# Miniprotein binders against Protein EXORDIUM-like 6 (EXL6): the designs that were tried, part 3

Target 1, 305 residues: Protein EXORDIUM-like 6 (EXL6), of Arabidopsis thaliana (Mouse-ear cress) (q9m8t8)
Amino acid sequence: REPPSQIPNGTLDLSLLWYGQFTPTQKERVHDFIESLNFDAKEGLDPKVSAWWKVVESYQERFEVKDIYRQKKSNRTVAPRIKVKVVRSYVDEKMKYGKELTMGNGEKLVETAIGNMSKVVPVVLLSAQVRAHGVGFCDGTCQHNALAKIKGQKEPRRYIMVSNPEVECPGECAWPFHTADKGPRGMTYQPASGEVGADALVIQLATGLADLATNPDLTKSLFKSETTPYNDDVKKNHESSSMYIVDPATKCTRVFGSGAFPGFTGRIRVDPITGGAFNSHGINHLKFLIPSIWDPKTKSCWTPM

## First folded at step 18 (miniprotein)

Design fa4 (from fa0 with M64L A67V)
Fold by ESMFold2-Fast, scan of step 18:
Structure fa4 (fold): chain B 305 residues (1-305), chain A 98 residues (1-98)
Amino acid sequence: as target 1 above (305 residues)
Amino acid sequence: DKITVTVRVTDEGRTKTFKFTVDSPEEMREIMERIREIIEEMNPREVEITIHTSDPELAFKFALEMVEMFRRMGFTWIEIHYKITNGKLTVEVEGERD
């Protein structure tokens, strides 16, 4: 059978829509995290955010030797690199569609993030002022990585949508920086950035990027109508159903370190100066707390520590 | 309501262990000060503090106080671990310095 589809040219071009009011720390933290995904300089501290991203990239390695268009013998020891880049950033501080997100308003925000660009991945970031329960946030979901059918476009567009959960559902989507809705009280860490919302947005975005990059044939979408899909959707569904079954990369969503179990993060470090919790390093020696990801090679959750 | 605190201090591969039992909040503050005195006197490069209790809120409060103590004492590597042992919550705080 045909090998799974790869990320075109090894690049994810992101178009960001900041919906509502965000602090400079929140915006800077998101940008620094994105830049850290491809930061693998020797002057950097270990474990690296880029080491986490290499596990995401390794999902392509498993099928590389079955590429029928390659004339040369495939090398499994080096996975294709995926460069993540922000190509557009738009701000809507006044919240054109109001503070309550609905399925229809969410679709409009995805359209706004796309703009006039045919090749970008739209990333919608919702401020703490926005209520996203109307699109399924806070009901077991802290991010969306799906397909949207855009009126007037023949092909559905993949998108990522994340929300600052500090006001709407901190106990579900801001853990471990906030007491969880279930489990022991007082099991709360300080965010490395100093802002719960900034580090919670990073965790949601990390999860969304990992889902998108490891499951590029995803056809399920929050905005999917009950009508028959396009011929391209049918072809994508056929490719997904005819390809290998791969475990979801994000099934380790509440695991942050080795030794994790329900209600407990696993091993983490504390910055001796700020008190912030972290498990990885990015650009400029910045510290991040990022969720573990499933590694199909080891059949376990890969942890930074 | 018996809380046990185990302190392991290691320097140059040599480990010494101290054990405390706490029955009240007042005794907990006294034990925290005794732990500080032990670390100051022995000047270890590595310290592991293990807290066993059926009260997770109390365990985390004690762990956070130990993390703050390590920060003030110049520890440069600080880790927190959580475990369940024989139905009781165990919180471990580890510190390392040069």
Scores: ipSAE 0.533, ipTM 0.825, lowest interface PAE 2.0, mean pLDDT 78

Design fa6 (from fa0 with K61M M64L)
Fold by ESMFold2-Fast, scan of step 18:
Structure fa6 (fold): chain B 305 residues (1-305), chain A 98 residues (1-98)
Amino acid sequence: as target 1 above (305 residues)
Amino acid sequence: DKITVTVRVTDEGRTKTFKFTVDSPEEMREIMERIREIIEEMNPREVEITIHTSDPELAFMFALEMAEMFRRMGFTWIEIHYKITNGKLTVEVEGERD
């Protein structure tokens, strides 16, 4: 596919809009995760969050190969990079449009996040008490990744919207840090940050960033999949899923009947002091649990461990 | 329809293996408590617990319970591994301490 305008020059500039009240831990966790996407210092602990982001970056190699074939001859010995950074962060603690957001209100928040910036990707983060209508939160999805028509601009703008699911649908969108709607009752992983909402926001943002970077043309699906072999083995005990078309990040869900997010087929470690679950390390010795992502090179769901 | 649980405990370079077979998820809680007793009695430095099952919810519960048990028993390295082999889910929970 042709590279999207949102990844010009290998940089993904994020404009964050925090709508409602967030804890310092929630804000710090999101910022630390974003910074960790490009942290690969040799003295840091492995596996790194940046190793997961390198799988996302590897999707750009396919576009570069096609571009070279179209008479753009570049010799690359190192994988392409997507440097992710926050260029703007705005807070609306008073919630200008209240706690119940219509589609129109959501579009205005996206416009607010964009401001006067022509090349940013708006990321709207909704606090736990906010309900956004028409975006599918808690009704089959845990993050929203779409196009918005911006007044005065010819090209629609790609945006990400995430919500803290702790109050509205923790059993669907805060698993594995909260008891799942379908699955083990009262059994959860401890969030590494100590806050369910903070780590849930990270997982939702990770999914949104991966989908944006690997599927720049929303009119096309990257994959068509059958139910996983594991899901087929438990058909009689659970409602079976059939063939579906998904983005790379979501293709690796449905491993467990206890909820679709996140799906794991790899390793998870438990911090012996905090009990926090993690599968990757970031900046400042921070630990993160991030979702599986489809790796087209190995044709499998990739996890950091 | 069998659920199999294998417990490997290693201390001073020697490994001992315990195997359990259960026919229902209800018996799994009793097996988990028996595993705790084995680890308390033998005081091993390394433990690997493996469960084979086609029930993903049971496997998830098992992994969480065992990891928390290891943490509370002073294990300093704890890892959970989910893998699918021949259409069955295998969960391995490993703990190590000095």
Scores: ipSAE 0.474, ipTM 0.809, lowest interface PAE 2.3, mean pLDDT 76

Design fa8 (from fa0 with E65I A67V)
Fold by ESMFold2-Fast, scan of step 18:
Structure fa8 (fold): chain B 305 residues (1-305), chain A 98 residues (1-98)
Amino acid sequence: as target 1 above (305 residues)
Amino acid sequence: DKITVTVRVTDEGRTKTFKFTVDSPEEMREIMERIREIIEEMNPREVEITIHTSDPELAFKFAMIMVEMFRRMGFTWIEIHYKITNGKLTVEVEGERD
């Protein structure tokens, strides 16, 4: 019965740091996806990326005055909007810390993305050539979400780190655009952008943004996954780690449409022009394949179709 | 080993159904070619291909070939469904145009 987690001011101001060499398609795809989160497409272009983001927003219920003349109610619980904006985009093509990143180097990149800004969410994007150690990429995870303690700041900062998996672990982190390491073999879809890395980056970023927005403090378990005999301090420390916290998008990993099961995406559409697989529409008539998200109201993975 | 394929072709509210059974990879190629010929001859606005099999990899390969066929034939709406009923896998590929 705790109050739901709130995103202050209903905005996520993102500071992007592109580490290494990215194609124009990869950069544009990520930016277009972010802009699509708050874009209502014309009727007939359903399902929408923004409809998926409304499920994320539903985790942050609040009271709002409703039309008192139509519904005879002065207050109603409504989901607030979360506006996502890119406020900074920095490129380090020369890779200051080289191609092999330690956890410490990754933390320095997070600090670089923050700069002197008091309320941005840093997003570090690693090119296909880069290997990040200590964050679990290609060893059980495809994106990294954590809290960073920033010197001189009172509150820890939530950050996202994603990597283009097309060279290191496409079978784990670029499915369904590459044959899966688990499940039926020989099954792949074409990416709508024409680049495996670009659409894989979108899936990873989507997962990271959804998990961040639904559990910004990493201090609450959203699911009953274990009963422990630990005291509150020990339990709190465990819940602040990913071991005890199953975030909503991560819980629905590899589910993209209704009827999904291991090795199958579920229902998807194919763009007849590009051959690309998609389940949602965004800005400029662009098509995206985005992962499903857990819906606590239905107790299932919500899918766009 | 066996795949059952049902092809439903609809044009202006009129539907025709064709059924095929595939026992070998060689027969699969022949049936795919016959499906192409049916769609070219009838020039339908809607096509639904339902594949029943216990081999998910083969079902996926068949479905993707049908998707590519729909693209080449000018279909503007292409959707793939997956369903497990009583332990049997069903893959459905739908194409629409006009």
Scores: ipSAE 0.664, ipTM 0.875, lowest interface PAE 1.2, mean pLDDT 79

Design fa9 (from fa0 with F60M E65I)
Fold by ESMFold2-Fast, scan of step 18:
Formats: sequence, C-alpha cells, structure tokens
Structure fa9 (fold): chain B 305 residues (1-305), chain A 98 residues (1-98)
Amino acid sequence: as target 1 above (305 residues)
Amino acid sequence: DKITVTVRVTDEGRTKTFKFTVDSPEEMREIMERIREIIEEMNPREVEITIHTSDPELAMKFAMIMAEMFRRMGFTWIEIHYKITNGKLTVEVEGERD
C-alpha cells in the first residue's frame, strides 16, 4: 500500500458486529440508513440521505482534481461514487467479553467483525448495557473512529465503533431526542423511529462514516501538525490551514439544519404521522435526522435544509 | 421586553395576518388557544407562526406545542426554524396542507 488507503470508487463494504441486545427497530433502522446512502431516484422525496452522502463523496473528487491539475491535466467532471453496503452482520447477544470492555476487548471485537475478509470496514455496535473504556464515549465523544493493528497485516485497519447512548449518556449523545445535560438545554424532539436509541445510533454511524470516508487513513499529520506532506509553494499559494484538518461531520456535531446555534438544531421538519423530527428521506419513504457536514467550498456546515 | 407572536394564514394565495403582544409568559396558553381557534375558523392551506422573545425556553416550548397542534390538525408539511438576532430568539413554525 504505497499510497495512503483510499475509499475506492465503487464500494465501501461494511462488516457489522452487534454486541449485546438490540431491538429489531435498532437493527432495521441502521440497515435502512445504510441502504439510503445510495438511494438516488428522482421520484423520491427531497432532501435525500443520498444527497448528504454525495457531499461526503465530493471530498474524494477534490483531492483527485487537485492532483490532476498539478499535472496540468483534468478529465474529472463528476465526483467518484461510493456504494456503501453491508457484506456481513454478526450478532453476539451474550456478550463474550462481558458488559465492561477494555481497549483490548474492543480490538478483539474489531478482529471478529473483519473475520477472514480483506478490504472490509468493521463497524462495532454496542448495546445500551455495554460500557467501553478508553474510547471516550460519554466523555466528549459519541462515536469512535480509529485505526487497529491487525495480526498478520502490515497496514492498520480503519474501524468504527458506536454505542447506544440511551442508558449511559442520553443527554450528551442522544440529543436532540433527549434534554442536554450541560450548556443550553435547548429543544427536544421525538425520534422518527419511535425509539431514541435507534435514531441516536444512526446519528453516530453517520458521523463515523462521513469522517472515515473523508479521512480514511486518520493520519497523524492531519491532527497533530499544521504541516502537510505538500511542498511549501503549494501550501503558500492555495493550501489553507483547513486543508490539513478534515473531520467534517465532527466539526458540525449538533448541527442538523440551517440557523443552528448552541441548544438549537436549526431547521427541521416534523413527521405528520409519527411526530418525529427529520431533515432527510431515504428508502421506502423513511425519514431520518442526520448531522450536517463541513463543506470546504462554502466554509460552512452543509445542511439538508 | 414584550413577547410578540405573528400568525400568517394563507389560502388561495391570499394572506391574513394576526399579531399578539403579551407582557408575560403567563398569557401564552391563552394566545396558543386563540391561534388554534383562528386556524380552525379560517381553515387555511398554509400557516406561519413567528414568535419573538428573549426567553429561549419559552420559544422552544411554544414551537413544539405549535408543531404538535399542526400535526393534530392534519397539516402534512411541518417545519421549525430558529435564529437569534440582537439578543432575541425568533422561532417560525410553518404548516402546509392540501
């Protein structure tokens, strides 16, 4: 792997590991959200979850167009598409490592999710009963997006870990479906699925997928240094400080619509049938509330509405 | 500082505006009831309710009650907007039906 790992144009294969007890609604909601990332039909309702995913895809076009331009050639007219699909789903309802997970136990769950598969992205989902230590859940973060050293492989593997926050820290990680624990309390909405944990898991997974797809190698230079691998004349002429720090969904955490500010989501819609809050549509006319993502072209959080 | 509520009802391209000013949050329940009566009487296709207040908690409670009222009244498009301007919170709740 001479270049940093990239999300290939075509497919992002997810291997899900459900650790602990999950409701059918939680599992179905996550699967429906993933399928909705690539739902692009003109007869579908707007705004679409797939429109949000196209913003994520546009990050790959930006870097490729720059490389072509630097070579004084460009044939790019459309952003590369990333088809996200679940290729494996494993359930450990009995919780092999118990309810208190160490970082080592978490790494073993990642290995289990990978199995014998090359080029899969492991997604570990923890039930509401599980406490994962060392990953920052409920202590400043609501999802974990990192690199794991895999036995027998030279390159580390990118993975996502999310947890149902409805028992451990709903006020931090299930907002706006629960009152905030600190700062401006703000608004509280009904989840479109009818279940706080299901919609909170979608928000966490959306954030993890967006951050992974825009920064697949989670390089140290992007987080620890203001210096990029690019040479000085490129940096001086058109590289801004924002070029080396890419974490688009995390930058826009708690922003769901235009006009958002601390304690308020911004513009949202209310489902007339369920009373649930949403800002996007997916497959089968399903409705989702997904977080906004940073758009470097507008220098703002892109929102579905 | 006074609370201002503006209700705009639109039907067949014609808009009628109603304005309310209250001295305190105590009167908000009465205003919400009057808004419901206006919408029931006029049966509009579109309604936009705007509240201007320096009290974020009151504005949020108002918005949620109005959205639920729209849902129960058969509106099929319900939208909430928030913004702060010059220390005052502006909340708009919009309902549409066909």
Scores: ipSAE 0.541, ipTM 0.838, lowest interface PAE 2.3, mean pLDDT 79

Design fb0 (from fb with A67V)
Fold by ESMFold2-Fast, scan of step 18:
Structure fb0 (fold): chain B 305 residues (1-305), chain A 98 residues (1-98)
Amino acid sequence: as target 1 above (305 residues)
Amino acid sequence: DKITVTVRVTDEGRTKTFKFTVDSPEEMREIMERIREIIEEMNPREVEITIHTSDPELAFKFAMEMVEMFRRMGFTEIYIHYKITNGKLTVEVEGERD
């Protein structure tokens, strides 16, 4: 029995490991998104990436309404802030463990991202040519976050792993910038960065960060002991999920704006200069398309617009 | 094809509404050209185009053509929204400019 993962209120110090070859646009896009989480944009640049992150932060709040017979005038507790910082970023362009990652290889990448740092969240980013076995990428999920047991440490470490889906499963994990595997044909938008992989990586990382921050208490998670079989569709369609915790951002997968329904993003904006689809503004006048967050108060996906 | 298109143009607080019905995809191209003429003639600051159809691929194609038109005409805020109304798919494309 391991103790629940505790995300400290105040800071998330990220250590990035880029595994394989990435374009400058892909790296810049991810860094710019992270910087945008805590950036207070000027008035008139709504909606903001930072406003989306404030919704994520709200899941850490405790409201002091406890007794129906007592009325409190207002909540006087200041909303907790989570400052997200990249404290380390390095690249393994030559891919030490090759393009096919086993369960053990994935764990070694997480250890490498941690290095000698006691309180960081490792983020492993896999290039388009890399396949990670046992993680579930392209088979019901587009990002992976779990707990890893680190040698010499008493507490397991929470980590995030994302992959550029452009080669392996663009129809599942790069929508709406790529035609979906199912649904209305030809319904795609242009990525604001000009690169499908760059904006898809942002969506995956946003989902992982939101799920990590809103649901720090995970049941033990390990890589699968065997590779995914050729076809598992029949089993996947009938699996019971009644006992699984569904993370708030994962619950709102493929919802980007108000009025979304299966096959359609909901309301979004188009950049008149680039033609890129977006629903939020960040640093340096950059525009991002980011996923919605489940709101238990309204019992619906909160959307940036 | 039972397609309806509603165009709302707003300038200086005054709104005019135009409504079209289309029986084929070919007629949709003619309606798109008429919409361009309305926007050029009236020079509105805000335009909302609503299309009702049971064909999502046609709705998406129409929406993207309208987005491209708004980009070319200098609209600075462009929105796309899909919804279901009375069992039919509705697409809304909104443009705003100064």
Scores: ipSAE 0.677, ipTM 0.866, lowest interface PAE 1.1, mean pLDDT 78

Design fb1 (from fb with F60M)
Fold by ESMFold2-Fast, scan of step 18:
Structure fb1 (fold): chain B 305 residues (1-305), chain A 98 residues (1-98)
Amino acid sequence: as target 1 above (305 residues)
Amino acid sequence: DKITVTVRVTDEGRTKTFKFTVDSPEEMREIMERIREIIEEMNPREVEITIHTSDPELAMKFAMEMAEMFRRMGFTEIYIHYKITNGKLTVEVEGERD
């Protein structure tokens, strides 16, 4: 019953469904990344994953300002916190719907992730054993962040579905840990976890979470552009469709640090122990490479360094 | 094209600069070895290496090998930055330690 234009404030309760076989590293990296979104200890290393999440949270300030103009005044101009946590994690190692997924099978996986839980955000993660070309992951996107019609429910549910980035178009989905499919290929970096599939999953999940949190109903236009985004993979010809809408993470595609240009991430750091590339720190001194996000305050892609 | 490498080593607020010019990628390994020797001899807390070239593959390879060298030499803060200006690629590799 809640108005579709409402941005979630308070908590995002995630229900994870791991479809197929995953390494312990893949599961641990996803969990650690999620916990790191709200990790803001004074003695923690900078830049923090939570600093990136604060940019996401800052989008809620725009609604407080709009409410003032609509005579729904608030005494606060500070963005509310969004606490993200995993409330359920289920593994379907036997792959109930087989290795070749259709859109219909994907919808059933979303329903499985929801189970009987109310107000949970389903996150479906697909293993290296799975081919989901029919879901459209190889056409400029490596995660689906959309609305699903759930049987027995009146309102559609927002979900995230992430392909396995090592298998489903790795040049698109596992960059910069894999040679790019489009544009200058450049040099590949080592993942901080030692596993391409783990760190690339984090990148795709981060993009999905940011877009979900800044535009939870998919009906609110947060960003409009007359020009092609940095990554020309979306809406190259807008003449036949007029103006297009770009979500904050999509606006900053393939940007990870300052000075980024096609084929190059921008400024990054190298882990002295693993040799892995990173741009942020999370819980337990863990290192992550997370994508840039558009910051409306600075009118630029926010980068950790 | 002509490849230019600038090495800046800083210790206790004092900076020394070394410049190298090479005509071919094959000479780059000799320059990397000389850079390693300078860092070992001077034991600086901060090192900044700038390579200026029109060859993106060479610049990226150089950056990754220099970052690996810094890691093995005990640098704890390692940064890589790429910049393109007027068709020329500039790569900076920075290392810091206590």
Scores: ipSAE 0.112, ipTM 0.638, lowest interface PAE 6.4, mean pLDDT 76

Design fb2 (from fb with K61M)
Fold by ESMFold2-Fast, scan of step 18:
Structure fb2 (fold): chain B 305 residues (1-305), chain A 98 residues (1-98)
Amino acid sequence: as target 1 above (305 residues)
Amino acid sequence: DKITVTVRVTDEGRTKTFKFTVDSPEEMREIMERIREIIEEMNPREVEITIHTSDPELAFMFAMEMAEMFRRMGFTEIYIHYKITNGKLTVEVEGERD
């Protein structure tokens, strides 16, 4: 019901918890992707991961415009930046709760990631052999993005949970690096890292971060548009918006490039050194395949190419 | 005709087009070798290969083989694009180098 919210203080301080055994490549890819969100590479290394993150940041621009419309004084004419960094990384390679996680076990892992830190965003990463029950993994979703009630804290804490899908559901959650299980048969590509799980984890984390940053309090976002049809339910709720978006990255699931259609990613590039598929550049000349995100200005899934 | 292949090679702003039709998988291998010969002979800076087929599996396989060929031939920018044209699947593989 509201325009997109701003991220408090323009920062996302991530606390990572790695549950189970991960390869060095899997850990490095996640860290490199996060560092790439705010990395503005040299001219000629376009498209950039940071250009995709600027689309996420632009969601805050709608909130700023609403404040101006309400005769609020503003010192900004463009969307504020969101600085993303890892402030803590903890590893539980022995898996204290075993390979089968209940919702309660998952909540304890979120609490462990938070520790004594105020205002961090906990990110729980599950290794390929771990099964998390009650979160919808491999049953319609590939990442979990929710609010946790933390004992002793007044405000609920937003968190992200991702799992390496290589073993449990590669056909649902590792496309386009694995053949799709449902719908049109998808085309597959070589992952740029050489590991399906590493690049799949990046896609899931990208989706979770984008959805969190565009809707930090998990409230429905409504976009007023004169070019979209009106919904009677919206009017009945004393709102004249003709469209709403919840989870903009999830709305663009399986879109990675221009010209995408069911079963096909859209335009991508092939790395001349590794043969891996990518659509963006990050730090240290690294290449990433990142999912599209809904752009309310163009009313389409924005793609790097 | 099972498959149609168009190869466009560009060097110094000049473009040459080569067209092939293929009725069998064996002929596809021959066409792939012919494409390699054209690229080696002309040493172009830009190449675009377009394949029209009603067989998505064959189109995907062909695209991956062409991308690998470009990689081995020193192309530094390699793109794969899929589109629907007049109800048929079209696969385009583009390579560019200096």
Scores: ipSAE 0.462, ipTM 0.803, lowest interface PAE 2.5, mean pLDDT 79

Design fb4 (from fb with M64L)
Fold by ESMFold2-Fast, scan of step 18:
Structure fb4 (fold): chain B 305 residues (1-305), chain A 98 residues (1-98)
Amino acid sequence: as target 1 above (305 residues)
Amino acid sequence: DKITVTVRVTDEGRTKTFKFTVDSPEEMREIMERIREIIEEMNPREVEITIHTSDPELAFKFALEMAEMFRRMGFTEIYIHYKITNGKLTVEVEGERD
């Protein structure tokens, strides 16, 4: 009867599994992004990645207030903080299941990432040469966020799977760092890390983490596909699926700043040193381009700028 | 058809505005060189360049080239803004240094 809780003690423990060959930049970029989610130092530069994560955190309060009695006290309620940390990082450079993954192989990678840990969220990261079948990568989605049935466990485990899209579908899943498959050509930005794959992995992981944290059980639809003004591509690719659900970050697909519209990112900044595009700051003065997220309080896609 | 570019340079609270209108994308290279000359001559602390066009590819190319110009000229804060009104695209590129 109680709302399901998959974020214990305000901590989201991630277990990373790197499947295939990754550059040091790709690994560092992902770790730096995760640490930036909770970086809130006064001396840090604004807008912060952590300001974006606070919008995600606000969904916990909203889902716990359901009755009329509680609604009258909402002005006094503070959203719980969710500390995100990496508790394990495993590398499978030899690719145990080869370069083409079935759904079953993917589930085994999720099991490997979990190990014997309870309450951990497995994150499977696939290198550019890996193809995952049955998950919709490069066919309307750029990250996979689902429930896996784990052998020997009664409850299914929530997981995230992301892939470096640089080889398979850069025009769909590495935009705006690569020319888009749809819309005007030549609309590309430089990645702040210097690597398209590294910054694309951050965008996919950000989307997966936001959707997971706002809808951890997948038992509830926050939005119906019919109400997605920014997700024409996603809606079209899944229009025949009766089980398709739109989550908050997916609802704001391809929105990175204020004034965004189809084919255009919205407001961004250009790093004077690298020429890279960004909309937020993290740890060590690092710059990130992160996707917008639906904010139910403003009923709009919240953007860092 | 009509492409309008507005350049605002600001130094010590004083703003000077330059306006260009062309009908052809081929003339845009000339306008970009004129903008470089204005910024080099006036050495402003703040520059805002606004382009109005129905050609989104031209607008993006222009915005990226202006941002790169600002970067090479030592601007430390560089912004690209987008706005669509009644099917017409407005792109603004802003640079600040100090």
Scores: ipSAE 0.659, ipTM 0.873, lowest interface PAE 1.4, mean pLDDT 80

Design fb8 (from fb with E65I)
Fold by ESMFold2-Fast, scan of step 18:
Structure fb8 (fold): chain B 305 residues (1-305), chain A 98 residues (1-98)
Amino acid sequence: as target 1 above (305 residues)
Amino acid sequence: DKITVTVRVTDEGRTKTFKFTVDSPEEMREIMERIREIIEEMNPREVEITIHTSDPELAFKFAMIMAEMFRRMGFTEIYIHYKITNGKLTVEVEGERD
């Protein structure tokens, strides 16, 4: 008997929909980050983006028996590898549903990203020109992780929607490349790519992918209007379960290195070529700044440095 | 405000420490130039610069200027670390080279 996997077949197939106009740097940066999740070559520099992804992967072996997507304990000492692939990347530069998206229009974009594919996770990325209403962007979150009912499908489809971090609420969604909404002003790092929007998109996508892989309770989103946690607190209500009191993907989103505290990233490195801030290496010697992830083994935010 | 800056220069296991205290942010420019001169004179493999101040924006600006200086001087590994103690910010900038 093989236990069920939270991510089918050990692969996470992404279908990207770029809604609106994006720079080549924004698109390339996102693709390079995704490819870097599984890059673990000896000639690669440390710490690696793939080391962060290994912590995310470890959650596949830690689901409790009460979870709907529970995995039975197997006689293994190594977490299963999850290969992340972009299987489709579609650009809608003309913005079919306009610049002001309703929840219904957002769901249609999710359907467009899925297309005719049965086993993909749609990722909808919104350009600087686009405003999504009713999603809760700029209220403690910069990515939306939810379930959509797809016509002809047996079960609802998990999707990720990423807001443009640079224009609508950069103090929340583009930190630390933009001054934070609270705390010391004018304290910003340079992005390694040279574009705030590109590196901030990577941060938000990283959080969305981590939430997808670490949050097993998809059923609650069908009965409640809230699907995303808030960064600074645990969920508090009489329906909350202790098993979900710490949201691994959002608990550590403002932690990038050891010694982090409110308003400060923790330890980071500065690229000697670009002057950009980073804490991890990916493919082609590229450098990324990615948020920490909660590690249930150590009960703390795991940091690359 | 009183601002303190500590510079530790290490080469082949030998460490020399320099300490500066100033009363104003304007004097920081002179200290930054002196730090550059020390590094040029001593040609160290490792440098650690620590600033203590109640002004977080000044500390951050200082750290970014020091990091840029390290880049221009050929340091290949550059780190920035922060710590807050009793309302005072400590920022440390480290540079290392082969």
Scores: ipSAE 0.617, ipTM 0.861, lowest interface PAE 1.8, mean pLDDT 77

